# VH-VL binders against NAD kinase (nadK): the designs that were tried, part 9

Target 1, 268 residues: NAD kinase (nadK), of Syntrophomonas wolfei subsp. wolfei (q0aze0)
Amino acid sequence: MKIILVNNRFKENTEKKAQEIAGQLSALNVEVIIDNGLDEPYAGTVDFIMVLGGDGTMLRAARRYGQRAIPVLGVNMGTVGFLSNIEINELAEYLPLILREEYSLEARMMLEVAVFQQQSLLTRVFCLNELLLRSNSPRMLSFALEISGQKLEPYRGDGLIVSTTTGSTAYSLSAGGPIADPQLDAFIVTPVASHIINKRPLVVSPEREISLHLLEEREAIIGIDGQIKMDFGAENRVLIKRAPHPLLMVNLKAKPFFTSIDRSLQRQ

## First folded at step 9 (VH-VL)

Design R16 (from H5 with heavy chain S104T)
Fold by OpenDDE, fold request of step 11:
Structure R16 (fold): chain C 268 residues (1-268), chain A 121 residues (1-121), chain B 113 residues (1-113)
Amino acid sequence: as target 1 above (268 residues)
Amino acid sequence: QVQLQQWGAGLLKPSETLSLTCAVYGGSFSGYYWSWIRQPPGKGLEWIGEIYHEGSTNYNPSLKSRVTISVETSKNQFSLKLSSVTAADTAVYYCAREGFLHWTPYGMDVWGRGTLVTVSS
Amino acid sequence: DIEMTQSPDSLAVSLGERATINCRSSQSVLYSSFNKNYLAWYQQNPGQPPKLLIYWASTRESGVPDRFSGSGSGTDFTLTISSLQAEDVAVYYCQQYYTTPRTFGQGTKVEIK
C-alpha cells in the first residue's frame, strides 16, 4: 500500500505529526509520501490520501489530487470545519480499517474552472468549494453572466461566487447563499454585494455551464477556494463546469451534516 | 508513446472538399485540444483550427468559412474538412496535439507525419 | 491576431559555434498570474513534422539536448544553440499559444557555414 500524507508546512504541528505518522506507517510496511505543498504533486500511483489539518488543507489536497479517483481522508487537527472525518487522536483506532480498505466513500462534486484569453485556454483548475470573481478595487464590477447560453442582465456588484454544494457552508454562506446538502450535485451562484438589493442566489443544475466575463476595461481577481488568486481582465473569460471526476471522501465515522451546521449557526 | 496517424485523399480538383482524419494511439483523447496545421511547399506553418475532445472548436478566421473540424470520441479520432479548395490550399497538412502540464497548455508536443494535399485542375 | 516575426530568415554558423534566433510577438504573450510566456520553439527537418524543443519560452522538452536554450519575456524571445552540431541543420519556428488563432514565425533556416 502507498499513502500520501498531505499537511501544511506553515503549520509546524502538522509537519511533525506527518513525520510521526509516516514512521508508524513505514513500520507497517506502508510506503509513504509526505506532501506539504512545497513541491509539485506526486505523479505516481497511490492508494490513499490522508489530509492532516483543517478544511484549508483538504481544499489544497482536492485541487492537487482530486481528479485521480483516490480516496481522501480528512484528519482534523484541532480546527473547526466540515471536511474532516476523524480527529487526529482517533487515527490509531481507524488505521486498521484504512489498511484493509474497509470504509465507505462519499462523492463530492468539484468545479472545473477554465480560464481563457479570448477563446484560447490559459489553464484549468479543479476545486472543491468555489470560484470567486471579485473587484480588485473599491469600485463595483460590471460583468456578463451566462448560464447554458442564456445571457442574464448585466451584473453589477463587488463580485460573484460559483460554489459547489460542499462549498455552500464556506464563503457562499457568508455572502447569504443557501445551505445545501453535500450529497446533492448543484451549482450555487451567490451575489456578493450586488447593486440590486436582496438579489437572490441561484441554484443551478450541474449539467449546465456558467460563463463570466467583464463588460469594462478593468482588472478583477479570480479566487479559487480562498487560496489561489488569478488575474482576470477584460480579455479573459471563465467557464465553469462540473468536474468530470468527483472527490472521493473517505467516511470512517458518521458525521451528521445538518445537526452540525445547525449547531454551528446557533453559536453565531 | 502517443502517436498520431493521419490519412485522406492527397489529390483534389478545384472546388472539391478536402477531407482528412487523424487517429490517436497510445494515449488519452480526453482532456486535450487537437489541432490541424498546414504548410505549403517551401513555406511556413499555418494553424487551421482546433477542437476540444468535447467538441468545442476554434478556427483561424482566414479559413473559418470553409473549415469544419469534428471529433469521433469513440474512435479517438478527429477530422478536417476544407471546402471549395483552390491551388492555394496545396500543402502538407498535419494533425497535432496541444499538450498540457498541470492543466496548462505548453505547445504542440505530438504531431502526425503529415499528408500532402495537392489541388490541381 | 498576434503576429510572430523571426530574425534572421537564414543563419549560417560554423560547427561548434553559437547560433542565435530571435522571435518577436506583436503583443505580449505573458500570462501574469503564472508568470509564464505562452511561447514555443520548434525544429523541423526536411520531410518531417515540426518537433517541440522549448515551451513556456525557456523550458526544454524532454529529450532535447542541453545546447538548446530559450530566453525572453513579453514580446521578445531568443532561441540559442550554444554549440551547433551537424544534426541541428533545420528550420526553426517560434509559436505563440496565448491567443487564437495560434500563430507561427516565418521560420529561420539554420545552415552550416
Scores: ipSAE 0.915, ipTM 0.965, lowest interface PAE 0.5, mean pLDDT 95
Fold by ESMFold2, fold request of step 11:
Structure R16 (fold): chain C 268 residues (1-268), chain A 121 residues (1-121), chain B 113 residues (1-113)
Amino acid sequence: as target 1 above (268 residues)
Amino acid sequence: QVQLQQWGAGLLKPSETLSLTCAVYGGSFSGYYWSWIRQPPGKGLEWIGEIYHEGSTNYNPSLKSRVTISVETSKNQFSLKLSSVTAADTAVYYCAREGFLHWTPYGMDVWGRGTLVTVSS
Amino acid sequence: DIEMTQSPDSLAVSLGERATINCRSSQSVLYSSFNKNYLAWYQQNPGQPPKLLIYWASTRESGVPDRFSGSGSGTDFTLTISSLQAEDVAVYYCQQYYTTPRTFGQGTKVEIK
């Protein structure tokens, strides 16, 4: 059995703990690859991914490995968020179940984000929470939103968020979007400081394709899960679709979404 | 290991339509752009166009009025049609995969063997 | 269209010596957000398809010998063969994939002196 162990190199305690866990797994004849964010994603085949840290570390793991359709377990080492399943001090208790593959999986929709210069693909990236389009200057953006070829009236404001249901409790919520059940597949389209007062958040079928481009030359940025930043200009277009594979989150310990929602949000 | 196998008629008369097919083996068809490139004898390489697995195309403007690239996803195949050929279209035609790694393209990493197409005078 | 110009068109190099090929694009091929140059180098032996050597201007493709290296950024690029071997006799092409149409340099023929 081969496992990727994902941690955050900027948290000293996670690196030490990752080495300890790697040693424990090796003693059980499990091959461990450590991904602390310094190197490129591991390219080889693995059976399981264990994420040591909070929601940010999980977002990076989802971006790197989510399209491989491999079980991903969130192990909390600090502030409880929305994406961890067990605590680090419980890992030894659950490890036999992990090794025997005695767990359930919860699928979480991801976004596929493709950025073009004119017709030429510049990048295609996947994310778990959201794409943010925002101004990179004091001036508002004017931009066009198309949903499956249907052109909406132009937007004017600070930007726009296109979120998954998992991302509904992240930036989208702060911008006025709804909290969504993460078991639903949907896009949530939330304007950011819209000058156009009748622009409301939209909940959109995951079968739709969402396209964005600027209507005026302005400095803008595309943000991915709050972790990747890309310059975005009048020559660019972004296309957003449901990713081919959901993130497969391991469920070892019950974590009811609705009864925990207020506590999780208070910690943000 | 991904391999490309290509076939089609190698001898044409002026005004006919060139038609080539490329099949993809040993790897994913989805998630990639697939290209056609040609090379006249003793000359350099000319990109003809590309197609994404879901059907979106980009063509070399110099050939756009005559070229059609299509996919047959159920067979993991893509094809080239070039209409109204002349002697200037005599070349070795290659299919290729446009490589993609770490969210970015990286050039053409897998090539077919090439098919010589000769247009008679 | 981004035009790609190689120099020289042909060169002869003694076995074990350094070969240097230059490539210039008519406009930048750098995607600044990821700091990656969308520039590739190919090797083509007679009767064979091109083979990818270098991508992102300086990253060696898997299985390519360490004697091949790429450098440069923006509009000016160099392929270097640090110690020429007999099997390196080929035509070499640079290619940009920043915009469509994708364009190749005219090629550089490398021979043993």
Scores: ipSAE 0.638, ipTM 0.853, lowest interface PAE 2.0, mean pLDDT 90
Fold by OpenDDE, look of step 10:
Structure R16 (fold): chain C 268 residues (1-268), chain A 121 residues (1-121), chain B 113 residues (1-113)
Amino acid sequence: as target 1 above (268 residues)
Amino acid sequence: QVQLQQWGAGLLKPSETLSLTCAVYGGSFSGYYWSWIRQPPGKGLEWIGEIYHEGSTNYNPSLKSRVTISVETSKNQFSLKLSSVTAADTAVYYCAREGFLHWTPYGMDVWGRGTLVTVSS
Amino acid sequence: DIEMTQSPDSLAVSLGERATINCRSSQSVLYSSFNKNYLAWYQQNPGQPPKLLIYWASTRESGVPDRFSGSGSGTDFTLTISSLQAEDVAVYYCQQYYTTPRTFGQGTKVEIK
């Protein structure tokens, strides 16, 4: 068995723990690769990904490895979040199950975000939570939203969020989006400070495509999962689709999502 | 290693339709843009157009009215049709893959061997 | 369309000497967010398809000898062969892949003096 341990190099405690766990796994004849984000994603085949940290680390791991159809386990290290399954102090207990591959998988839809210069692809990004389009100035944006070729009325405001159901408890929530069941596949389109009062978020089928472009010469940015930033101007277009592969999240421990929402949200 | 094999008629009369096919071997067809490029004898390279694996296309405006690029995903093939050919369309035609690193395009990294198409009355 | 212009059209260089080819784009091919230039260089031998040498203006494709290097940013780019070898006799093309249509320079023929 070969495992990638994903941690955050800027969090010393996660690095130390990754090394410790790597040693333990090696003693059990498990090959271990540590990914602290410094190097390029490991290109070789692996059987399992263990993410040490919080939601941010999981989001990074998802972007790096999510398209490889590898089981990903979130191991929380004392943070509040929605994407970890077990706590670090529980790892020893569940390690035998991991090694025997005795766990269930939960498929989480990811976004495929394509950014274009006119009709030319600049880059693609796969992400677990959301794409954010926002103004890079104190001025409102005017932008066009198109869903499966249907052009909606122009949006005016600070920006727009296109989120997965997983991301519904992230920035979309802060912007007034609905909380969605993570077992549901859907896009959540949430306006950010729309000039139209009571502009409602949209719940969109994962089979549809979402396109965004600016209607005026303004400076804007695209944000991915709150971690990646890209410049976005009048000559750019973004196309959002369901990613071809979901993130396969390991479920070792049942977590009551709905009964824990209030508690988790109050702590944020 | 990824290889492209291309085939089609090499001799045409004016007003006929050029038809070429390119097949992908040894690699994934999905996730890439596939292009057609031509080169008249003794001249430079001209990009004709591209197609994404799911079927979306971009064409050179200079040829848009005459060009059709299609894909047959089940066969890992894509094709070029150029209608109403003239002597000016005489060229070696190449199929190529636009590669990507970290999902970002970086150039045409795999090419077919080329097919000479001569338009003569 | 972005026009690509190479200079010179032809270049004769002695074996072991430096060869320099310039390429200019009619508009910038720099994507600011990545600080990457969407510019590639190709080598083409007679009767063969072009071969990718350099991408992102300065990164060598796998298998390309160290004597090949790319530099430049924005609209002005340079391909350098530090020590010309016999096998380097070919036509070289620059290409932008920042916008569609993709466009190539007119080519530079490199010969041995």
Scores: ipSAE 0.888, ipTM 0.951, lowest interface PAE 0.5, mean pLDDT 94

## First folded at step 10 (VH-VL)

Design T1 (from N82 with light chain F35L)
Fold by ESMFold2, fold request of step 11:
Structure T1 (fold): chain C 268 residues (1-268), chain A 122 residues (1-122), chain B 112 residues (1-112)
Amino acid sequence: as target 1 above (268 residues)
Amino acid sequence: QVQLVQSGAEVKKPGSSVKVSCKASGGTFSSYAIHWVRQAPGQGLEWMGVIIPILGTADYNQRFKGRVTITADESTSTAYMELSSLRSEDTAVYYCARGHTWKTSHGYFDYWGQGTLVTVSS
Amino acid sequence: DIVMTQTPLSLSVTPGQPASISCRSSQSLLYSIGLNYLHWYLQKPGQSPQLLIYLGSNRASGVPDRFSGSGSGTDFTLKISRVEAEDVGVYYCMQALQTPLTFGQGTKLEIK
């Protein structure tokens, strides 16, 4: 059996804990790969991923491994978020179940984001929460949104968020979008400081393709999960669709989404 | 309480096909592999294949791969097994069973359907 | 394909007496972390198979303590300490280490 431990190398307690857990697993003849973000993602086959940390560490794990159909367990190390399943002090209790593969899985939709310069693909990236388009200057953006070839009236404002239902509690919420049940598959399209008063958040079928491009020369940024930033200009466009594979989240312990909303939001 | 309910008995002619359904209730459907096992009259058990509904991935016993298609519909919590180009030797009881895991292997079958008799005769 | 061989193929037992069934695999069923992917099922007359023992030695829910499983690697044994009338049927071992999953031939248990 091979397991990846994902941690944040800039938090010393997660690095020490990852080493302790790796030792425990190795004693059980489990091969362990530690991913602290320093190296390229491990490319070989693995059976399981443990994420030691909060929602940010899970977002990195999802971008690196989410398209590979590998079970991912969120292990909370202090701050309650939306993406952890068990606490670090419970890991020893649940480890036998993990090794026996006695757990269930929950699918979480991801975005596939393709950025073009004119007609050439520059990059393709996956994300769990959202894509953000925003201005990178004091001036507002003027931009076009298309949904499956249907051109909406132009947008003008600070930007736009295209979110999954999982991302509905992240930046989309701050911009006025709804909280969505993460069991639903959908896009949530949320304007950021829109100058056009009738531009409301949209909930869009996951089967749609969403495209964005600027209508005038401006400096903008594409943000991915609040962790990746790319320059975006009038020569660029971005296409967004449902990723081929969902993130497979491990359920060892019941974690009711609706009763935990207030606590999780207060901790962010 | 998990329960697997299969479609009723069928009588088929050689060369035709049959599609057996397996509806799951009383639990989570998508996270568990659904296996198909057949038993010819007076004979032992023979594994035919498996589907993993959450992935949409199927795997087959090579003995049947050219003739067997296994699918799942998450919205109805139902798995299907279709066997084509039927022969008299395909007369058997066909069972669906739930594995404890999402994998094509490693599973123990903790829940079984009631079985579906398929009779192939001309 | 992993071949599973059961011995005996038929067994006649006086009520209250023990019974033992052997299952041998053509290759080891021991996984790297010490788990054996060998399971036992009972098919009572006219019924679907039911899980009896999983991972070599664990009793399924509702299975009486008189059933036990042992063995590792290639050799496994199912024991019934005191056979009762309800134990009649055909016992199958199954390997689940790799696809195709394969069963033993079955062992028919009867009451004398």
Scores: ipSAE 0.436, ipTM 0.792, lowest interface PAE 3.7, mean pLDDT 90
Fold by OpenDDE, look of step 10:
Structure T1 (fold): chain C 268 residues (1-268), chain A 122 residues (1-122), chain B 112 residues (1-112)
Amino acid sequence: as target 1 above (268 residues)
Amino acid sequence: QVQLVQSGAEVKKPGSSVKVSCKASGGTFSSYAIHWVRQAPGQGLEWMGVIIPILGTADYNQRFKGRVTITADESTSTAYMELSSLRSEDTAVYYCARGHTWKTSHGYFDYWGQGTLVTVSS
Amino acid sequence: DIVMTQTPLSLSVTPGQPASISCRSSQSLLYSIGLNYLHWYLQKPGQSPQLLIYLGSNRASGVPDRFSGSGSGTDFTLKISRVEAEDVGVYYCMQALQTPLTFGQGTKLEIK
């Protein structure tokens, strides 16, 4: 059995814990790869991914490994979030189940984000939460939104968020988007400070495709999961689809999403 | 409690196909593998294949040489096994069983269907 | 394919006496992490198989402590300390190390 431990090199406590857990797993004849984000994603086959930390670490793990259909377990290390399943102090209890591969899985839809320069693909990224298009200046953007070839009226505002249902409790929420059931597959399109005060978020079928481009020469940026940033201009377009594979999140213990929303949101 | 309920007995002609259903209830269907095992009259158990509903992937015993197709409908929590080009030796009771792991291997079968008798005769 | 061989293929036991069934695999079923992917099932007359022992030595839920599994690698044993009438049926070992999953021939247990 081979396991990847994903941690954050900038958080010393997660690094230390990763080393400790690696030692424990090695003693059980489990091969361990530690991914602290410094190196490229491990290219070899693995059986399990354990994410040590918070939601940010999970998002990074999802982008790095989510397309490989590998079970991903979020292990919370004292942070507030929505993407961890167990606490670090519970790991010992659940370790036998992990090793025996006796756990349930939950499929979470991811986004496939493709950014183009004219007709050329610049980059393609899979992400768990959202894509953000926003102005890189205090001025509003004018941009076009197309959904499955249907052109909506031009948007004017600070930006736009295209989020998964998983991402509904992230930046989309702060921008006034709805809270979505994680078991539902859908796009959530949330305006950011729209010029039209009553511009409402859209809930869009995962079968559709979303396209964005600027309608004027202005500096903007694309943000992915709040961790990746790239410049976006009039010569660029972004295409958003449902990723071909969902993230397989490990569910070792039930976490009632809706009954815990108030608690979780109050802590943030 | 988890229950697997299979479709009723079938009588088929040689060369035809049969499709057996297995409906799961009382648990999380998509989180576990569904295996198919058959048993000829008076004989032992033979593993036919498996499907992982959440992935939509199936694996088969090569002994059946492509005659077996296993599918799953998550919306109805139902797995299906279709066996084509039926022969007399395909006469057997066919079982669906839930694997206690999500994977194709390593698991044990903690719940079984009641079985479906398929009789192939001229 | 991994070949599973059970012995004996049949046994008749007086109630209250012990019984033992052997299962041998053509390849080691011991995984790197120390687990043996060998499981035991009981098929009572006219019924579907039911899980008896999993991972070599663990009793399934509801299984009496009269039943025990032991062994590692290629040699496994199912023991019944005191056979009861309700224990009648065919016992199967199964390897789940790799596909295709394979069963032993089955051991028919009868009461004298």
Scores: ipSAE 0.698, ipTM 0.863, lowest interface PAE 0.8, mean pLDDT 94
Fold by ESMFold2, fold request of step 11:
Structure T1 (fold): chain C 268 residues (1-268), chain A 122 residues (1-122), chain B 112 residues (1-112)
Amino acid sequence: as target 1 above (268 residues)
Amino acid sequence: QVQLVQSGAEVKKPGSSVKVSCKASGGTFSSYAIHWVRQAPGQGLEWMGVIIPILGTADYNQRFKGRVTITADESTSTAYMELSSLRSEDTAVYYCARGHTWKTSHGYFDYWGQGTLVTVSS
Amino acid sequence: DIVMTQTPLSLSVTPGQPASISCRSSQSLLYSIGLNYLHWYLQKPGQSPQLLIYLGSNRASGVPDRFSGSGSGTDFTLKISRVEAEDVGVYYCMQALQTPLTFGQGTKLEIK
């Protein structure tokens, strides 16, 4: 059995804990790969991913490994968010179940984001929460949104968020989007400080394709999960689709989404 | 508690096909592998294949692969096994069973359907 | 394919006496973390199979403690410490290390 431990290299406690857990697993003949974010993602065959940290560390794990059909367990090391399943002090209790594969999985939709310059693909990335298009200057953007070839009336404002249902409790919520059940597959399209009063958030079928491009020459940014930023200009277009594979989140301990919303939002 | 309920007995002619359903209730459907096992009269158990509903991925015993198709519908929590080009040797009770895991292997079958008798006769 | 061989194929036991069933695999079923992917089932007359023992030695929920599993690698044993009338049926071992999953031939247990 081979397990990846994902941690945040900028937090010393997670580095020490990752080494401790790796030692415990190695004593049980489990091969361990530590991913602290410095190196390229591990490319070899892996049976399980354990994320040590908060929602941000889970987002990185999802981008790196989410398309590989590998179970991912969120282990909270401090403030509980929306993406952890167990606490670090419970890990010893649940480790036998992990090794015996006695857990269930929940699928979480991811976005596939392709950025073009003219007709050339510049990059393709996957994300768990959202894509943000926003202005990179004090000036508003004017931009076009197309949904499966249907061209909407132009947008004007600070930007736009295209999120998954998992991302509905992240930036989309702050911008006025709805909280969505993360077990649904959908896009949530949320304007950011729109000058156009009738531009409401949209909930869109996961089978749709979403395209964005600027209508004026302006400096903009594409943000991915609040962690990756790319320059975006009038020569660019982004295409957003449901990713081919969902993130497979491990469920060891029941966490009722709706009864926990208030506690989880205190951490946002 | 988890329960697997299969479709009723069928009588088929050689060369035709049969599709057996297996509806799960009382638990999460998508994250557990659903296996199909058959038992000819007076004989032992034979594994036919498996589907992993959360992945939509199926794997088959090569003995049957050209004739067996296994699918799942998550919206109805139902798995299906279709066996084509039926022969008299295919007369058997067909069981669905739930593995404890989402993998095609490693699973122990903690819940079994009641079985579906398929009789192939001219 | 991993071949599973059970012995004996038939057992006749006086009530209250022990019974033992052997299962041998053509390849080791021991996984690197020390787990054996061998499971035991009982099929009572006219019923679907039911899980008895998983991962070589763990009793399934509701299985009486007179049933025990042991062994590792290629050789496994199911024991019944004191056979009762309700134990009549056919016992199967199954390897789950790799696909295709394969069963032993079955061991029919009868009361003398």
Scores: ipSAE 0.411, ipTM 0.790, lowest interface PAE 3.9, mean pLDDT 90

